VHH binders against Low molecular weight phosphotyrosine protein phosphatase 2 (primo-2). Designs and how they scored, part 22

Target 1, 164 residues: Low molecular weight phosphotyrosine protein phosphatase 2 (primo-2), of Drosophila melanogaster (Fruit fly) (p82891)
Amino acid sequence: MGKRSQKSSVLMVCVGNLCRSPIAEAVMRDLVARAGLQGEWHVESAGIEDWHSGHQPDERALNVLARHNIEYNGKARVLAPEDFLEFDYIFAMDLSNLAALRRMAPKGTTAKLLILGNFGLKPDERIIEDPYYDIGEASFEEIYRQCSIACRNFLKQARLKQIM
Key: E = the ipSAE of ESMFold2; O = the ipSAE of OpenDDE; V2 = 0.75 times the mean of E and O plus 0.25 times the DockQ between their complexes.

## First folded at step 20 (VHH; framework vhh_gocatamig_d2)

Design j1 (from v6 with F29V G54S; at its last look DockQ between E and O 0.85; V2 from the best seeds 0.76)
Fold by ESMFold2, look of step 20:
Structure j1 (fold): chain B 164 residues (1-164), chain A 120 residues (1-120)
Amino acid sequence: as target 1 above (164 residues)
Amino acid sequence: EVQLVESGGGLVQPGGSLTLSCAASGSTVSIYALAWYRQAPGKKRELVAGITYSGYTRYMKSVKGRFTISRDNAKNSVYLQMNSLRAEDTAVYYCAAHTWSEPSGRTDHWGQGTLVTVSS
């Protein structure tokens, strides 16, 4: 059936698909579920690098999600050229991610390539920084907070037909 | 286990430059990310810069534009070019290798550290 063609679709992207994009995916999916919108929204995540394909997210990302009562069972996958034609929105976490998306996008790309943090975050918080190198879980909690605000505001704007 | 050997630390004038290098050896596992951390007296160890196997970088805010991290995958080596050095850059600099294991994910391997002193 054409259920996918009737849904709005979101792909969350970071470098490794281990830390930021799994959190963003999980938060967005949870938000969609709580709003009863599972039939209208499809959410995935992917990485720019292929190194971690098939791996579970960083344990710190899973721990932060669990503390907020969100389970995540996804595994890392690499971004593919087809994603640029199949997803309505592809979200970068930072400017380096966005630059990579623009370089990889084939001609005729229909997906909107956006910075996730541009939705509802204050100017000095709009870049969702790579926490991979950090010691401990504090930066993962901050990323959860950023994703929660951004995904909620994006969904609101999308439902009001305000995404340009 | 991964063994890390740093070099290149020393005394330098404010505004000067240094290149730190670190060679990783003794591991059969590929190293996903290499990084430099630093620790000043009375401070926690903090990331300075990191770089993935394919070249994606992360810098702490205060060094962005002044420091450049690079790696040579054939040599399993990582470098930190430090330009426009300031007194607040004085610290022991540690090379780190970040490998991956399941289910814990990131596993950290540390060098012994190399002292950088920025002083007149």
Scores: ipSAE 0.634, ipTM 0.828, lowest interface PAE 1.5, mean pLDDT 90
Fold by OpenDDE, look of step 20:
Structure j1 (fold): chain B 164 residues (1-164), chain A 120 residues (1-120)
Amino acid sequence: as target 1 above (164 residues)
Amino acid sequence: EVQLVESGGGLVQPGGSLTLSCAASGSTVSIYALAWYRQAPGKKRELVAGITYSGYTRYMKSVKGRFTISRDNAKNSVYLQMNSLRAEDTAVYYCAAHTWSEPSGRTDHWGQGTLVTVSS
């Protein structure tokens, strides 16, 4: 947990750590692995709420990841104050998440608080909506698409030291 | 295990307002999220708005700025304030409770629905 020595660290955050942020974490980790950058990047996810701490992700999220040959065995955890000090980047899925992160950020926060979808997605596609209430897996598939694009572009920009 | 009773539906003119209420009973302590769904004639049931126990909300795009979901945990109730109603908002509105239990995981509970008709 937290920043590892000599690594850049990314924390994906959504409300419950059940749907969006696990997908984002899994996708980012997969991209890092495929690029052979495991020694340079550390990736986790967390939720703003603690209701589902210790629970596995929504089965729809896991199904979508599995369809794309991405394995994920993480459990939900709640965001901690220390995360704001230990992670280089903390990504919100939507504006409400970002607002929550800003509200929760302790004094001395060093993490960059960002919207994940701002990387590489069209303006009208930058918000990764909460799919929890939706029926079926279509929304989760869309989230996978959004995360794939966003994480890829973020990683590219980060490697070029273009992240402000 | 969780019972939901909706109220507040009815006939309203375009531009009008309604407030839907839903009271939950039973194992309410296990309710993580409450939501309103709607089903119009010939269409699939769709999310209107959802709210978690701490108040994080989700809205369908077409109701943003017009509808507001709120939750009163003390009363085990969820509300949907609907303003600037349109003909396309006509539907049966359903209250839903999403619960969690070990080892079953997520369970969805539904009300019987309340009809909202927006017509001149």
Scores: ipSAE 0.902, ipTM 0.954, lowest interface PAE 0.5, mean pLDDT 95
ESMFold2 (binder alone), look of step 20: mean pLDDT 82; pTM 0.820
ESMFold2, look of step 21: ipSAE 0.583; ipTM 0.811
ESMFold2 (binder alone), look of step 21: mean pLDDT 82; pTM 0.821
OpenDDE, look of step 21: ipSAE 0.888; ipTM 0.945
ESMFold2, look of step 24: ipSAE 0.558; ipTM 0.798
ESMFold2 (binder alone), look of step 24: mean pLDDT 82; pTM 0.821
OpenDDE, look of step 24: ipSAE 0.899; ipTM 0.953

Design j2 (from v6 with F29S K61D H98R; at its last look DockQ between E and O 0.02; V2 from the best seeds 0.00; counts 0 for: pae O 9.0 > 2, placed apart)
Fold by ESMFold2, look of step 20:
Structure j2 (fold): chain B 164 residues (1-164), chain A 120 residues (1-120)
Amino acid sequence: as target 1 above (164 residues)
Amino acid sequence: EVQLVESGGGLVQPGGSLTLSCAASGSTSSIYALAWYRQAPGKKRELVAGITYGGYTRYMDSVKGRFTISRDNAKNSVYLQMNSLRAEDTAVYYCAARTWSEPSGRTDHWGQGTLVTVSS
């Protein structure tokens, strides 16, 4: 009677869903696929603000992903109340994102609200900083590096049941 | 359930400065973002600047480097410092707040607006 879901779900969140969270989503989805775990993991991303709903990611994010052989076809969407009940993990990129998530979370929220960079990154690298106002693609490449480390570490811990 | 009261609008010469203020009252604990919009006659209302509860800011391109949005969370107030004003900045400026509640989800709240006129 009624099947218990075994599929774990991850939502990557930043403010606009254009720069950081699309990279994090793409990296996590690629990692899951390469590990043969697409039947066990679901990955999405969303933004705290809807200013850019329906837009493609920043071209710099797409270029960095393409250089790492990752295609991304997602569009920006705004975080919805059901996300807090549907997703097992909701990852903030920085402390501002986390604070907003905590204010938005409905009563009865079951999702774990976490900082992505707390997984496997050194303390002074744990904030995945907003690259929007930076010139060029260097900060987007750094975000890719941070996401790669954090997503691998998170997945390893989750598969070993080490996440509270 | 959220009321927004703007102040600080007025007449200013090109190159001048103004500070707009907006005080939020009512059910303010559910506010997760504050913003300033503007609307010139015959134009659509457009986002000028936004700030999240945690301090993330975003600006329209034409005001970057001239305008600064800030927030005092303890007073539930948002400010827009406008420097190097130009005639194109002439508009009614609206404070906006975004709240999240069950079961309504996201709700936008608007102030009545404050007129900024930049003329030589």
Scores: ipSAE 0.012, ipTM 0.426, lowest interface PAE 8.6, mean pLDDT 86
Fold by OpenDDE, look of step 20:
Structure j2 (fold): chain B 164 residues (1-164), chain A 120 residues (1-120)
Amino acid sequence: as target 1 above (164 residues)
Amino acid sequence: EVQLVESGGGLVQPGGSLTLSCAASGSTSSIYALAWYRQAPGKKRELVAGITYGGYTRYMDSVKGRFTISRDNAKNSVYLQMNSLRAEDTAVYYCAARTWSEPSGRTDHWGQGTLVTVSS
């Protein structure tokens, strides 16, 4: 099956690119792959802060992904000004992330800055909380659940050209 | 790998117009971003304009309203229409593409550059 010439690009963003955004990236890529849409969608993730550039994601994130048969080999990277140019959609995990994205966005950027959880989740579940200080993998499992629902609904809406 | 070939550079008078073209070849299906950069003498390379596959565009402030970036996905090409050119627009202009591949991940590709000189 030939790849289509036109693609959409998605950037998942959290604070350190260690916990939430890697899960979101992996989940989105998995969904795209299962749908046979690799030629139409490009997905990456990045962090607002560059403290852990080059590092592997939190092992809890990797463990959760592995339990759901999703492999992830990415390394943390910091958000760059060029990302606002390169990606059609930039997703924040929470309102703080979104505020940071808006602050960082260069003038004239037309990238859509969105909250990932706004897609398909109930109002009280739309924030994907930072699990960095949590103990255990429970928070990461919840993040996976949220990302799975949100990414699925986003992809559906995007394909139907219903994204605001 | 992706190869980029720029064309269209040259000497132009202030107030004049010029159109730059860049043709991509190779693994073009992996390209997810295209842009034009420029580097003036003694200055750092800077983003001039960019365009996503979805058609979203971005411009540096100094070229807004004067420059227009566009792409033809079918031809794997990106263009920069430059109007109302100024002396300060003088630079080597570079076409840039970024690709994604497994397991290499993100890769940057650059053209050799084309010189634009704005002078009376």
Scores: ipSAE 0.012, ipTM 0.259, lowest interface PAE 9.0, mean pLDDT 91
ESMFold2 (binder alone), look of step 20: mean pLDDT 82; pTM 0.823

Design j3 (from y1 with R106Y; at its last look DockQ between E and O 0.04; V2 from the best seeds 0.00; counts 0 for: pae E 14.8 > 2, placed apart)
Fold by ESMFold2, look of step 20:
Structure j3 (fold): chain B 164 residues (1-164), chain A 120 residues (1-120)
Amino acid sequence: as target 1 above (164 residues)
Amino acid sequence: EVQLVESGGGLVQPGGSLTLSCAASGSTVSIYALAWYRQAPGKKRELVAGITYGGRTRYMDSVKGRFTISRDNAKNSVYLQMNSLRAEDTAVYYCAAHTWSEPSGYTDYWGQGTLVTVSS
């Protein structure tokens, strides 16, 4: 990912890039498209662990997105050192993700490392929990809800230049 | 450079239990994940289980519910509790450390492996 435009850029990060961050990526991309801002925003996702690189998301994540009329065609990839210099915003889903991002960030990192749920979610639901071992799709639907609120709030704040 | 010292391999009966241990030592680097891989003769090396610094885990499908990975961050150590062992679990088990350091970036370190044999 080389810098070739003046787009604002967002990277959604979770552990495996199979469950939470693909949902967050898809939701953010959909919001950008609905707002007519595709020329101004770039959105990707990545995982902290490389064990699933090249795989499509968990079927439950794809099912939840499909129920909300959102297409997703991405594949899992591992976070690279270049991401910390190329992206304006890197979002963690939970505190463990954020701690890992802080440990991994190279000297000279320009990306803002943030918790996605801090944007518009109530304090007691700001952690977007790992659903991998849950049975069924209820927790994936909750993740979709959290991401929808957080991405909308973030986009509003970013367009008003209110991001610290 | 990180050095990995594995222990705990051996012969165990089907249905039995075994605990593998791995200690990471050497130069101070950020170890964001520790993992166990295994390789049976004639097979590709495969991830068994991994654990991040914050305690998030993942497991290959065939070991879920039977194996438990855990980590002691103060000792830079990782453990694999293996229960309900089966003949298919026979393999050389490798400890791996997934690290990050400046300016090198991502660097992975591997142990020499410890043999686990499940038979009577």
Scores: ipSAE 0.000, ipTM 0.150, lowest interface PAE 14.8, mean pLDDT 83
Fold by OpenDDE, look of step 20:
Structure j3 (fold): chain B 164 residues (1-164), chain A 120 residues (1-120)
Amino acid sequence: as target 1 above (164 residues)
Amino acid sequence: EVQLVESGGGLVQPGGSLTLSCAASGSTVSIYALAWYRQAPGKKRELVAGITYGGRTRYMDSVKGRFTISRDNAKNSVYLQMNSLRAEDTAVYYCAAHTWSEPSGYTDYWGQGTLVTVSS
């Protein structure tokens, strides 16, 4: 797990850790790797609900990542109370995720609870919508696009110590 | 395998209400989400409302505030309360079960559909 240390730690969170947050994790990790910052950043993902713990991400998520030459081998896990203590940043994909995170956060948590899409995206594009009931991979491609932009801008701002 | 049986469709006047029901049977333990879809003549099938295992709901924009999806796990059933019905709500409504099982993976099951007609 991403224990708070010299590394900055990021946790991507969605409902089931099957669709959005795995993409966000994979994209963030890829960006960190390409920048040679693996020694400075730790990235994981988790779900608010535990129905699919241990499962692979949605195949559409994996397909999209593969198309963009990003490898991902993670398994779904449920968000734990300890995560709020161990991670510096916990990102929600949408407002409902954020509300859940705020509700679940232990008193005194130091983790910054943020919306991922607030970084670098236009106001009407800041919500990374749940593709849970969508047909096809189009929504997953959009999620990838949003995550790519948001993660890039977050990393840039974080490195410049501009995150409040 | 999961079997789905819809009921509750029919003819209703604009502004009226209907409640659709869907009963699931079979491997219901594998169902992580239930949903209602609809298909109007000449249009594609679209999500109306969905509900996850944990009770999280999703609605299409045009039905927000008018439709409510609910689930009874004990009865393996999902319901769609439709209020303030409009002519544009006319469609065949389908119940869907989204499942996961080993080794089949993700599998969607569909009901036969129930017709909802909103007309004066």
Scores: ipSAE 0.019, ipTM 0.291, lowest interface PAE 6.5, mean pLDDT 91
ESMFold2 (binder alone), look of step 20: mean pLDDT 86; pTM 0.866

Design j4 (from y1 with S101T; at its last look DockQ between E and O 0.71; V2 from the best seeds 0.73)
Fold by ESMFold2, look of step 20:
Structure j4 (fold): chain B 164 residues (1-164), chain A 120 residues (1-120)
Amino acid sequence: as target 1 above (164 residues)
Amino acid sequence: EVQLVESGGGLVQPGGSLTLSCAASGSTVSIYALAWYRQAPGKKRELVAGITYGGRTRYMDSVKGRFTISRDNAKNSVYLQMNSLRAEDTAVYYCAAHTWTEPSGRTDYWGQGTLVTVSS
């Protein structure tokens, strides 16, 4: 990702790269575009598990994005060791994801490993919960709401150089 | 098509134990996750416990420490050991298989349910 090294880069991570991280990726990419910053920011998503590699997102994730006029055409991929050296920010959705990222990070990791919800969400809303077993789309709409707030807040902080 | 057959439901006294089992059969489709859901009268169906092919588990808060989910990947079977049962555990319990099929993507299959009654 030679071009990515010239941009600020964000990787959104959840377990399967089907539900939460595609929504977070799509929301962040949309915010970047609306701010006219697509030449300055690169956004991807990935999963901790490789079972779903090549799969389209959960249809509920695609439905909630479509309702908010956000397109998404990505497919699931597994997190690679190179990501820890090539991305500036790698976002976990929950604490279990963050723990997994820390275990997987190779020696020499330069990416900042962060919880997405720590940006702008109230303390009791900072965990973006895994909706995999939920029935219906209500939890996916909540995830969209959380991602929208968190990505917006993160982008503001990053542009003010407030992220160490 | 995947068929799910539950067994093990019945009447049990508070504090008792029960083991539910569910076997998945049919198509050769891979099953990512097997789970138990339940539906009490007047309530929506809710997750009780789930387990992925790799063994990652998830439990609803009220059953943690009392219920244990396990899976036999070779048999495509899932089990729910229910201990220290309470009246609030009374429900129809459904086995679910969360799969992937082309071209539709994620595809879920459901058993017909087995009744667990915790009373007297």
Scores: ipSAE 0.613, ipTM 0.851, lowest interface PAE 1.6, mean pLDDT 90
Fold by OpenDDE, look of step 20:
Structure j4 (fold): chain B 164 residues (1-164), chain A 120 residues (1-120)
Amino acid sequence: as target 1 above (164 residues)
Amino acid sequence: EVQLVESGGGLVQPGGSLTLSCAASGSTVSIYALAWYRQAPGKKRELVAGITYGGRTRYMDSVKGRFTISRDNAKNSVYLQMNSLRAEDTAVYYCAAHTWTEPSGRTDYWGQGTLVTVSS
């Protein structure tokens, strides 16, 4: 887990850590790597629900990442109280995720709870919808697009210390 | 394997209400999420509502505020309360169980469907 004292740390969060947050994590990590910032940024993902712990992401997520030459070998894990203390930024994919994060946040949390899509996306595109029930990979491709834009803009703003 | 049996479909007037039920049997312990889908004539099958093991729900936009999905884990059942029904809600409604088993991963199971017709 990321240490606040050493690196800036980002935790991507969705419901099951199967679809959206793994893509977000992979994309963010890829951006950080391409920028040569691995020494400055730590990125993980987690789920709100504890059901799929230890499971690989949805195969559609992995397929989309692979098509974009991003490797991801992570397994699902559940959000822990300690995450709220150890991570600088905890990103929700949608408003329900954010509400859950706010409910789960312990007293004294230092993490900024944010919507990922608020960075760089148009207002009507800021919600990264849950694709779990969708048929096909189209929604996962859209999630990749949203995450790519959002993560890029977040990283840019963060480096400029523009995030409040 | 999981078997799903739907019930509750039928003919209803616009503005009316129906409740769909789906009973799951088999390896129900492997079910993470239950959902209702629908397919109208000439259209693709689409999600109506889904509910996770933890009770988190997802709805298609056109049914928000009108439809409510719920599940009873003790009965291995999922329900769809449909209020303020519209003609455009006419479709075959399918129950789905989304499972996970090692090492096969995710497997989706479907009911045979139940017809909902909204007409004056």
Scores: ipSAE 0.852, ipTM 0.935, lowest interface PAE 0.5, mean pLDDT 95
ESMFold2 (binder alone), look of step 20: mean pLDDT 82; pTM 0.825

Design j5 (from y1 with S30R R58K; at its last fold request DockQ between E and O 0.66; V2 from the best seeds 0.77)
Fold by ESMFold2, fold request of step 26:
Structure j5 (fold): chain B 164 residues (1-164), chain A 120 residues (1-120)
Amino acid sequence: as target 1 above (164 residues)
Amino acid sequence: EVQLVESGGGLVQPGGSLTLSCAASGSTVRIYALAWYRQAPGKKRELVAGITYGGRTKYMDSVKGRFTISRDNAKNSVYLQMNSLRAEDTAVYYCAAHTWSEPSGRTDYWGQGTLVTVSS
């Protein structure tokens, strides 16, 4: 945590850490790298539920990332109480995720709990919907689009020190 | 391999009720999510309701308050109680199991479907 504790840190959260949060993590990490900011930002993702710990993401998420030249080799992990103290920003994909984060946050939580889509997406697009039961890859491409816009806008605001 | 067998479809009058059942077999110890999908003539297959091992549910908007999904984890079975049926609910209903397997990862199994017809 030494060098990492001096960086700004982001944790992307969805229910299973298979579909939405791996895409958000990969997009944010790619954005950071392309901007030359990898020494300043640390990015991870996690799930609210433990069922999928150790699993690779949904193939559809990996396929969408690959089409955009982003390789992802992470595995699902469950959100831990320590995350609320170690990360500066914890991003929910939807309102149900945010409610769960608020319920799980321990006493002394220092992380900002935010909706990722509030950064630059239009009001009717701010919820990054759970694609788990969807058929095909169209919703995963939409999730990629939403994450791209939101991560870019968040990073811009954070670099201008405008996040409250 | 997981095999899914649906039952309970049939012809019913508007306002009536049906219960769909689906049993999973083939030595799957635990199935993360079980779901019902439907496909009406000329339409794409769409989620009706899903339920996880832990009991979390999701419903399409048009069936909320009328349909109830439930599961029996010990039997790996899933049920859809359909009340206040409408002509628009006419479709082939498919049971699905959303699982994990190596090396493919997320793995989905589908039943053969059971027809529900809502008509006078």
Scores: ipSAE 0.739, ipTM 0.897, lowest interface PAE 1.0, mean pLDDT 91
Fold by OpenDDE, fold request of step 26:
Structure j5 (fold): chain B 164 residues (1-164), chain A 120 residues (1-120)
Amino acid sequence: as target 1 above (164 residues)
Amino acid sequence: EVQLVESGGGLVQPGGSLTLSCAASGSTVRIYALAWYRQAPGKKRELVAGITYGGRTKYMDSVKGRFTISRDNAKNSVYLQMNSLRAEDTAVYYCAAHTWSEPSGRTDYWGQGTLVTVSS
């Protein structure tokens, strides 16, 4: 029925909740914390698939976060129908994620389904690509950069009530 | 330990079609994603297509609309249907299994590769 929290709430979503969405969650939480806004914002992440539920994020994601002095202890979880009612914003990392979210969204969904990278990034950088099949950590570092910019700009716009 | 065996490679003319198959065996390790990679002479290995257990796919841009990846979970097999083949598709194609298990976490396994040559 009602939302879980009176805080503004953000759910970061990717396919497995292993790579992109954990980074996005960690970055957003860090940003909120540094701004002293923990009392106003709630942040989680989830995956479209539940195969990795309970698993630790990809090691490369954790390594990149650690290099930027961000600690993350979350475990993967699957997206639930209730999330569409409880969260104010559900962010997809790419267009396929967004399409999945739209397909999965129950009737009466109140969450805004958005692409994270649409905030603050250049047009050609707005898609946060799936790094799962990539070799090395470079793509994860890029994801961190994208998330940092996007989350910062989102938070700024949200605080100014500029998000429809 | 997971063993991967590719098949279906060979010589084909431009515009032709080919189907690659890969069968995984050897353990009860959970395979989350199966994928095809390729490496052309003098180039780096690159993802061609990947497919998760749930059937979500990823393709490299140059093969979109021409290649189709599919998997049979019951057979622990993955397939790559390649249509409208081009000379630039010439490469050794590798099957990969991306697994997860306790306590080791993610482990990637690779096939020996199968050569695909597209030439007139």
Scores: ipSAE 0.881, ipTM 0.946, lowest interface PAE 0.5, mean pLDDT 95
ESMFold2, look of step 20: ipSAE 0.727; ipTM 0.894
ESMFold2 (binder alone), look of step 20: mean pLDDT 80; pTM 0.802
OpenDDE, look of step 20: ipSAE 0.871; ipTM 0.942
ESMFold2, look of step 21: ipSAE 0.708; ipTM 0.887
ESMFold2 (binder alone), look of step 21: mean pLDDT 81; pTM 0.804
OpenDDE, look of step 21: ipSAE 0.865; ipTM 0.937
ESMFold2, look of step 24: ipSAE 0.703; ipTM 0.886
ESMFold2 (binder alone), look of step 24: mean pLDDT 81; pTM 0.803
OpenDDE, look of step 24: ipSAE 0.855; ipTM 0.936
ESMFold2, fold request of step 26: ipSAE 0.724, 0.700; ipTM 0.896, 0.889
ESMFold2 (binder alone), fold request of step 26: mean pLDDT 81, 80, 83; pTM 0.804, 0.804, 0.826
OpenDDE, fold request of step 26: ipSAE 0.855, 0.872; ipTM 0.933, 0.940

